# VH-VL binders against Uncharacterized FAD-binding protein C1783.01: the designs that were tried, part 42

Target 1, 263 residues: Uncharacterized FAD-binding protein C1783.01, of Schizosaccharomyces pombe (q9us28r162to424)
Amino acid sequence: YGIFAAPILDVRVLTNPGAVKRTYNLCLDISKYPLLEGKDWKIGGSFGIMPPNSDAEVLHLAHLLKIPQHELYVTKVLRTNGGRWPTIWGEDKPRCLYTSLYHIFKWCSDFISKPPTKSLIRLLAEHTLNPVEKSVLLALSDFRQDESYCRICTQSCVTLPDILEAFPSCHPPVDHLISALPQLMPRWYSISNDPSLANKRLEMAFTVQEYHSPNGQSRTGICTGFLEDLALAFLKARHDGSLANKKFTVPMFRGVQQNPFAK
Short names: E, the ipSAE of ESMFold2; O, the ipSAE of OpenDDE; V2, 0.75 times the mean of E and O plus 0.25 times the DockQ between their complexes.

## First folded at step 19 (VH-VL; framework fv_ozuriftamab)

Design f3 (from e1 with heavy chain L99M; at its last look DockQ between E and O 0.82; V2 from the best seeds 0.79)
Fold by OpenDDE, look of step 19:
Structure f3 (fold): chain C 263 residues (1-263), chain A 123 residues (1-123), chain B 106 residues (1-106)
Amino acid sequence: as target 1 above (263 residues)
Amino acid sequence: EVQLVQSGAEVKKPGESLRISCKGSGYSFTDYWMHWVRQAPGQGLEWMGIIYPGDSDTGYNQKFKGRVTISADKSISTAYLQWSSLKASDTAMYYCARMGRDYWKGSYPFDYWGQGTLVTVSS
Amino acid sequence: AIQLTQSPSSLSASVGDRVTITCSATSSVRYMHWYLQKPGQSPQLLIYDASNRATGVPDRFSGSGSGTDFTLKISRVEAEDVGVYYCQQYHSYPLTFGQGTKVEIK
């Protein structure tokens, strides 16, 4: 889908154990990054990371939607009439894709980053069996009830899975849900070093974003959590001497944004 | 081959309890929603409720809520519809129906139906 | 609840005639299906998702429509097509059926 798998060359932990926040630095090999013709890396510009949803989140959502596991991984041929779905990359054209529900949820659908839209909540309400739960969801989806919806929205930690857990009689059709969910978008980071002066190495520092779900569970941001997992896995492999036989890559968006106001 | 086989016809009196059954075969019983649909004599079809046999998640048409109970025994691939106290107005043909699915095409029809169970309630 | 109204409620046709049945919903419906209940039998799926013929359904049957208006057509009705046709929506709970259209052969 126009993603470059950037090899991780090095990982540094920038915070001490016990720190409130965890910060890491990754060194990425971008020597083979497919830059557009006439384009180059520039300090002050941006590059995108395309993280997947964690397997745990995907499986949890699948469970909530009552998708049998054996069906989750079935490969299907999906033909689109146009557009960029299931990604935002590439040309707007019809596509023939070999994919699975698992793949769609993992790489294409964002069901964690943002609270459900009113339209999505309406969809959920329509497919809610318990009349009391349905009425609540309908009220939340009502444009006239902005206060209640805003309360949910201000709680940026409220996700689709949280809603489905809170309303156990809600069972939306999977195809409609997938269509209604926003696409996973790249997370953009600033270019803080000149790769041309650093042997085509891109340095990136990130801090793990943490938040708590309504039920008190600790969660991480999709991207920072993903990157942390990679970082830790890399460090572990380096420690046990298995780094040579493992591949650690970061999925990068196939595009570099140059900031015209960059120094 | 997918089949839904329902229990036999019932003749009951008002106030009596009743449980009718629908046995599924030829597919993974726990992975498909099962519906109950009623048809009064000479009338149309009316949706009563739904159950997911995998975890016994159930829902009801409010018209029937509190009067009927939908349940399932996944060990024997059987769904149930039961009344604690029948009324004359419960006289009808009752169908179980499996809801099919296609996650890619967005199809959720009742693709298979039981043969129906006639319930007659009269004094 | 979404109400479905079929038209006509009944019709009589000759073998070979073209038959058209409509189903109108009180609100937009994403999933619409058609069933045929032959005399003395259980309903059987005829058309799913507005326009798709179920397995074994002859090509003389066709479905169309979107939003609130749906149509079932029989290009050349046969004696075996006698029964009551129902539209059904899966857009929202509670699920609902049309009142049915009785098709008879002259």
Scores: ipSAE 0.844, ipTM 0.935, lowest interface PAE 0.5, mean pLDDT 92
Fold by ESMFold2, look of step 19:
Structure f3 (fold): chain C 263 residues (1-263), chain A 123 residues (1-123), chain B 106 residues (1-106)
Amino acid sequence: as target 1 above (263 residues)
Amino acid sequence: EVQLVQSGAEVKKPGESLRISCKGSGYSFTDYWMHWVRQAPGQGLEWMGIIYPGDSDTGYNQKFKGRVTISADKSISTAYLQWSSLKASDTAMYYCARMGRDYWKGSYPFDYWGQGTLVTVSS
Amino acid sequence: AIQLTQSPSSLSASVGDRVTITCSATSSVRYMHWYLQKPGQSPQLLIYDASNRATGVPDRFSGSGSGTDFTLKISRVEAEDVGVYYCQQYHSYPLTFGQGTKVEIK
């Protein structure tokens, strides 16, 4: 499975300025998508978008983990003992992978859209020097009760970077952290048009999902935030007359099972 | 070649202050955690604490917290271990040790050690 | 804190003997390292992450184990292997060492 970089052909803003919710329409060029033999795009079919973490979030995490920026991009061979890591669509077998910390944090690890698991918090607690900080993290990771974890971590939308900032004496081993992070998941969409009748163009709409962090900062969902950033950059480039000098793509792939309403 | 060179042996009296040093060379001093390890005469190794010289982030074994100060001067690639008031029980060999940097293998061993600084505290 | 207990505390070996040193932890350890401190010298890294030989360490040294039980082996001991061997955990702060195993050559 390859991820296809679908060019954005057009963006329309579907909501009025100042609206509570922000909704956009994207038009994507799928003319070069490598289809399996005998397959075609159909109305009611499905596709997935693989949202990356932003570079700003990746660099921020690297800073919190004390990873020098030049080390972030070093390519290394990894050997797996089975499973599909680092992606959910990989083969479930032992593999050798060529990757970097940047690639893992950018494309494979979900450290933003989900709170840290109790297992991850336990790892953090073990590698925490300050005994008060360690005691708090141990309590949050206690599998025998969920009340404190739910109130603090899930209801408050706490992220791994939030924990690392709040617990500055926490210095986990990076390789184990990578192994313990949840995988980034694709977001699935139904095809609302017939791309064969629309010159191999795919249209989709999305509404930006918003949340607030524990310190009150506004945050967006990883996929719809990524799509909004692309949409706004496209609109700015169109307004500025620089659209021909820019590349705007959405990483996507066709669903592996057919929509049951397609003929 | 990675080298950790420590300051020379010290003979002190109880109540005196002391700062010993560990100068790192042959590597990026600010990018590696530095540890301090003590060894009392005829005894084993005991972890004291840690510093990241790049930002002076420090941590201590609670046994030694408040008894010593760990610091670094990154401009001269030097880490320090300091007492404000020595006790006879502080008589020991003190080592600095670099923690290895391999983000893909979280092993993080003490891969290079200083030669040690013998501190003798007696009346 | 994770306590590490080495066995034996000391031993005397002849050149060519096989030597086995164990390290037992009070709870599971993800990363266990081994060091040798030769007489009058600083400790030196032998084995990292249970089984990986450090650079320049002879192949007669090997390590194994997981969980709470770890082993260092010397397949054919040599006179230069005299010293005190320490295990060290990197699983939970505070970092701790075993009490040491003194190896003497007769």
Scores: ipSAE 0.710, ipTM 0.885, lowest interface PAE 1.3, mean pLDDT 86
ESMFold2 (binder alone), look of step 19: mean pLDDT 94; pTM 0.958

Design f4 (from e1 with light chain D49Y; at its last look DockQ between E and O 0.88; V2 from the best seeds 0.78)
Fold by ESMFold2, look of step 19:
Structure f4 (fold): chain C 263 residues (1-263), chain A 123 residues (1-123), chain B 106 residues (1-106)
Amino acid sequence: as target 1 above (263 residues)
Amino acid sequence: EVQLVQSGAEVKKPGESLRISCKGSGYSFTDYWMHWVRQAPGQGLEWMGIIYPGDSDTGYNQKFKGRVTISADKSISTAYLQWSSLKASDTAMYYCARLGRDYWKGSYPFDYWGQGTLVTVSS
Amino acid sequence: AIQLTQSPSSLSASVGDRVTITCSATSSVRYMHWYLQKPGQSPQLLIYYASNRATGVPDRFSGSGSGTDFTLKISRVEAEDVGVYYCQQYHSYPLTFGQGTKVEIK
C-alpha cells in the first residue's frame, strides 16, 4: 500500500475566467494503479491525495531555521525505534530510512495547514532567548488553559513560520522540531465517474480553498493550491504544444487511510 | 581543518573599552552559530551569548546583556566580543566556540573552541 | 535556568582506575554534552548527546543517562586524562554547564 503517481490526462476549468471561486476537473490515468485483490473503483467512492508543501514554503522554513541550503538537500540515513514516521501508513517497526531535510519538509511534515501544538510551542519557548518572547510562548503552551492558544493559534490560523517570524529570538533545534511536527495528511476526494467503465480514468473536481493569514494575506490550502498549480501548468503546456515532453502526476491512493500517526 | 584563532591577551584598566576577536577558518563561517563562553579565574564555564554570522542574529545570556556586545564581520570570518566600559569583575578567560550540529543524531555541542583570550582588568 | 550539579567535585585516581562522574539536572534535559579541559587548554568536546563519542576520543570514555541523571565513565584512566570535566545542557536557554569535576592522576 503505497502512493501512486497518477498521470493527468486532461484538465477542464469549470468556472468562468476571472471568477473568484475557481473550480477544476481533473482526469487521471489509474490504469496502472495496483488494486488489492477483491477491491475495485466505484463512482462516488473516495481516494486520497498526498499534497507536498511547496518549494517556496520549504525554502522559507529552512531560511527561518537557518538551515544552509546545501545541507537541506543532503541525503542521510535516519534510524527509527519503531512507528510509521515519516509516513502515516506502513509498518509500525524499527526502520532504516534514506531521506533529506528537504524531503521531510516537502512530503512528510505539516507546518502550514495545522497550527503548532502546545508541545511544539513549549519546545520553541525553551529555545527562545528574549525573555518577553519566551513568556508569550510559555503562555501559549500552557496546558492548564486554552484561551490564548485558541484565540491566537487556531482561530487566527497561525502557522509555524508565522511564529518563527514573530519571535525572532526563537532558535529551536531542527531535529527536535521535526520529531514534534505533525505528519502531512492526505486530502480526500470523491470519484465523479465509474473508472472501471471509462478506460481506467478517474475524474474528480476540486475548488481552490482560500483563507486569510493573521496579517490578512490570501493563502490557498496545501492540496487545492498544489492541484491548481499542476492544473495550470498542464493547461499551459497544452496551449504551448509542449505537453508531450512533460509529465504531470498526482500522488494518490485508493480508499480511506486508517494508519495512526507514529514516531 | 576547523580552527578558531582568538586575539591575544589584554591588560586593561577599569572604564576602558576593549574588543577581542575570534577568526574562524576551515569551514563555512556564515553557516554556524558562534558562542562566547567565559571562565573567571579559578571558576567554571559560563555561557555568554551567540551570533549567527550569516545575518548577524545575536542573543545574550541576560546576565551579560548590556555589558557586552557580540558582533561579526563575515567578510573576514571574524566574530567579536566588545565592552564599552570594563570592570575588574570582567577579568576572565574568554572563549569562542562553534555550535556543531547533526540533525540525524540530535546533537548541538560546542565542537570547536578557540584557544582563549585572557582579559585582565586591574586598577 | 536548568542547573547542573556534578559529583564528585574533585577526585584523585591512579593510572588504570575506573572513574565515574555524574551530572544531575534540575529538570529533564534532551541534549547533554561532556567536555574535558586539560590544564592550560581550552575545553574539548568529549561526549555529545549523552552517549556519542566525539571524533578522536578514545573508547575508554563512555557516557550514559537520560532525563535528569547523566554519567561519564573512564574505564582505564591514563595520565593524559587529567583536567576538569564539565557537563553542559542544550535543552533550554540560557545554556548552562556543571560546576566541573577535577580529576587528578597520581
Scores: ipSAE 0.743, ipTM 0.895, lowest interface PAE 1.1, mean pLDDT 86
Fold by OpenDDE, look of step 19:
Structure f4 (fold): chain C 263 residues (1-263), chain A 123 residues (1-123), chain B 106 residues (1-106)
Amino acid sequence: as target 1 above (263 residues)
Amino acid sequence: EVQLVQSGAEVKKPGESLRISCKGSGYSFTDYWMHWVRQAPGQGLEWMGIIYPGDSDTGYNQKFKGRVTISADKSISTAYLQWSSLKASDTAMYYCARLGRDYWKGSYPFDYWGQGTLVTVSS
Amino acid sequence: AIQLTQSPSSLSASVGDRVTITCSATSSVRYMHWYLQKPGQSPQLLIYYASNRATGVPDRFSGSGSGTDFTLKISRVEAEDVGVYYCQQYHSYPLTFGQGTKVEIK
């Protein structure tokens, strides 16, 4: 899908051990980045990263949805009648894709960073077996209960898995759920250097976002967590001398945004 | 070949307890939801409840909640429907039905059914 | 609960006739299925997800519809098609069936 695998050339840790926040800097090779005609890198603009969901999150969701592991990885031909799915870009046309539930959850569906919509909550309620749990979900999905919804569901740290854990009798159809979930979107970062003056190197600094689930479990943002994992893996490989035998790439959105107000 | 085989017909009196069974074979019993559906004499089909044998997650039609218990023994690929105290109104044919699935087509039908267990409750 | 109403409740047809059965839901349904219960037998899946024939189901059977209105058609009814047809929704709990349509052959 319109993703460019940008090689990581260097990684720097910008914070000391024990720091409250963890900050890294990645140097990306964008020499082969397929810029659209007439487009160029410009300081003050933005580039997008397309992070996947972590395997841990995908497997956890699969578990909550009672999807057997062997079915998760089964490759199927998916035919669509139209639309841009499974991406947000490209032409609106029918597609024939070889994919799996694993792939869909990992690369296509955002079930972590976006709070469940009232519509999604309604879907969940409709497929909840316990009447008490169902009633609570219905109440949350009610437009008249905005305060309760905002308090419980609109918090950035409340995720679909959190809801499914909190309502164990909720068992939505997987296909319906996938259809209802928003697509994974690119995470945009500012261009702070001119790659044309830096041998087609793009520098990016990021700080790992940390959240806590309702039950207190620590979690990271999808993108910053993903990038940290890559950074640490890179550093480890460099340390043990295996870097030459491994490929470290960042999935970049095939598009850059130019800021008309950029210097 | 997928098969659901149910226990034999039962003749009971009001107030008696009863447990009927549904044994699945030819598929991974723990990976599919099992449903119970009843049909009173000369009447239509009525959904009673559901169980996931893998972890015994259960749900009920509120109409039957508290009156019946759905359970499963995954070691022998068997689902159960039981009453602690039967009523005459419980007289019906009871079917177990497997919920099929196709994640790509959104298909969740009852793709396989047991042969049914006739339960007659009379004084 | 979503209620399903079938029409007609019963019909009598001659072999070779075209038969149409409808199912109306009180609210929009994503998943609608059809079953046939032949005399003295368990229900059997006929059509799933509104328009897909189950394995072994003859092509004379077809299903259509969306939202609240669904239709089952038999292009050329045969003697073996005698029984009670049920629509069933899996959109929301509790799961529900139509009241059934009894099909007889003259």
Scores: ipSAE 0.754, ipTM 0.881, lowest interface PAE 0.8, mean pLDDT 91
ESMFold2 (binder alone), look of step 19: mean pLDDT 94; pTM 0.954

Design f5 (at its last look DockQ between E and O 0.67; V2 from the best seeds 0.00; counts 0 for: pae E 2.3 > 2)
Fold by ESMFold2, look of step 19:
Structure f5 (fold): chain C 263 residues (1-263), chain A 122 residues (1-122), chain B 106 residues (1-106)
Amino acid sequence: as target 1 above (263 residues)
Amino acid sequence: EVQLVQSGAEVKKPGESLRISCKGSGYSFTDYWMHWVRQAPGQGLEWMGIIYPGDSDTGYNQKFKGRVTISADKSISTAYLQWSSLKASDTAMYYCARLGRDYWGSYPFDYWGQGTLVTVSS
Amino acid sequence: AIQLTQSPSSLSASVGDRVTITCSATSSVRYMHWYLQKPGQSPQLLIYDASNRATGVPDRFSGSGSGTDFTLKISRVEAEDVGVYYCQQYHSYPLTFGQGTKVEIK
């Protein structure tokens, strides 16, 4: 299954300015979506969005890893030690991928929405030069105790960039880091209309998910932040009359996993 | 072509200061970690520490911490290894080595300087 | 720190012989590299990440292994292969080398 770039046809803001929550409605053009023979869209059905990490987050991570901007975009062989790279449907095995670090960090690796695993923290500890910093990371990765890990990493919404900032003597090998990171997962949404009755248009609503980092920085969820950025860019282009000169698409796919017992 | 050219041999007395150099050329000096490795007479190789010349981020093998200073001057693409007070036990060959990035998936020392022999004797 | 022990410490071979050098680590190593230091020269990279030959290294050199046990082989040794061979781990700081294996040619 491939990812479809669904054009945005319309955006509606569902909440007033200054509201605590920000909610939007998107209308997507699915007229060119490649449906399998005999399949169609249904009200209450599902679809997945594959949200990328923002360019700001990718560039920040690259800076922390001391990756020069020109190297970030170079296509080269990436050797993984396992996982289902680059897609969640692949076999869990070591691979040689022909891609760029930018592509992997942008579309494939989840370094924001999941706290670092103890295994990832152990990798970071092994590549930490300062003994005090290393001992803290080793304690966080201790599989026999969960208290420090839960309090610091899970409850405080700590991310990989947060750890790299806090432990400046930590310099992990990038390909091992990529192999140890979880993969970006689709975010699932319900179809609120019947696109077969509505000219192959799909409508969906989303509310921006917000949280704060341990140092008080405001952060948005990956998918809803991505969708909001698209929504606001669309509205700006419509207001200034440039909409016809721009493309706004959502990377999506139809939910297709069938229940074996429903046959 | 990548080259690491080190300063010449030194003969010193205990207690003297010394700074040796490693000039990198043929690549983006600020984009690669530079390491220092020593080899005492008749002995094997021993890792001393690293520097990232782009921001002077440095790290040391704890065995050598406080005994030596690693630094760089990115304006002339040169890394340095310095002692404030030499000991006879500092007698060794000293190499600079670049940490490779073109070997995606591993970080070997892909280029080495020719070495600087430091002799410390009374 | 991860300690690396090479075997043998030295050997003497005739041109055309097969040479085998082992490197044993005190704990698992993800990245193991091999270097050759010819007499009077600086070390040079031979094998990176256990089994990949560096640019310009003849195919008579091969590497293998994972975990704690690694091997370097020379299928048909030549006179120019004389020197000291070192393994080096890039798994955990501080970085460490094996004690070296001296190869002499008879």
Scores: ipSAE 0.600, ipTM 0.842, lowest interface PAE 2.3, mean pLDDT 86
Fold by OpenDDE, look of step 19:
Structure f5 (fold): chain C 263 residues (1-263), chain A 122 residues (1-122), chain B 106 residues (1-106)
Amino acid sequence: as target 1 above (263 residues)
Amino acid sequence: EVQLVQSGAEVKKPGESLRISCKGSGYSFTDYWMHWVRQAPGQGLEWMGIIYPGDSDTGYNQKFKGRVTISADKSISTAYLQWSSLKASDTAMYYCARLGRDYWGSYPFDYWGQGTLVTVSS
Amino acid sequence: AIQLTQSPSSLSASVGDRVTITCSATSSVRYMHWYLQKPGQSPQLLIYDASNRATGVPDRFSGSGSGTDFTLKISRVEAEDVGVYYCQQYHSYPLTFGQGTKVEIK
């Protein structure tokens, strides 16, 4: 897929140990970023990061969906009838993709960022075996009853895995589920430095926000969590002297947005 | 070769208990859903329920809920369908069927047992 | 529950005839399959996901359809095709079958 792997040149921790929030600054090498002809980096514009789901989340979802481990990584030919799925790249057309369930869950499907839509909940309800659980899911998916759904929405930490855990008799077909899930989208960050004046270096700061799932598990945002993992791995490598033997890159969306109202 | 072999025909009286079996071979028994389907004499096929032998996760058609129990013993790759108290209306051929899968969009019953005839009469 | 209605309920054909069986669902269905139950035998998968022939199924069998309407066709029926054909949906629990279509040879 059209993702640019931007090398990490430097990492700085901007918060003290023990801080409630953790803030990092990354320095990215964008010297080889494939800018469109006539386009340039502009302060006030935006760049996109395309984070994957964590392996832990993918494996957990696979477990909930009863996908055997040996099948998760099997590469197969996926034929689509049209659209841009499983990515947002390219033209709307049928495709033949060599991929795996693991790859799709990791790079293509967003099952963590937002609560399930009513449509998705309806799908889940249709594949729920326990009548009581099914009735609850149907009620949640009812467009006429927004209060219950709103409660779920206000609990922004409720995810597909949380629903599947809460409704153990729910067993949706994997392909149907994947088709119903939103695509992983790039996370946009503002350009706050001029790379042209900084030797094609892009600086970015991000803050990791932790929240707890209904079952008490600590979670982070997909992107900030991903970036933190990279940052920490980078720092560790630098500390132990292995940095030269490792490659740390951030997957950047192949596109730069310029804000016409930017200074 | 994938095979589902079911237990032999049963002749029972109303009120008696019964457990019939379906043994799978030629594939990973714990990785595929097993379904039970019945067919009354001269009638069509009727779905009864499912089980995932890997963790014994089960589900039922509400029509049969409370009257039958589906279970599995993964150590011997065997699924079970049992009644605590049979009725004459339970007279039927019972089939186990494996749910096949293609994660790109196919979930048919790709293999079936040979069927177990259960006759319940006074 | 999604109800499936097949048409016709029965038919008699001569060897070499074209046979068409339809299955209508009360609501849109994903994952429609067809089975053949020959006399005295277990059902066997014939067509999966509306239009795909199962392994070993002759090319005289074909399936089509989407949404609520599905069709099974036999281009040239043979004596061995005698039995009851069933459509089945895996879209929603409980899983359901059509009432069956009995095919006989004259």
Scores: ipSAE 0.792, ipTM 0.912, lowest interface PAE 0.6, mean pLDDT 92
ESMFold2 (binder alone), look of step 19: mean pLDDT 95; pTM 0.960

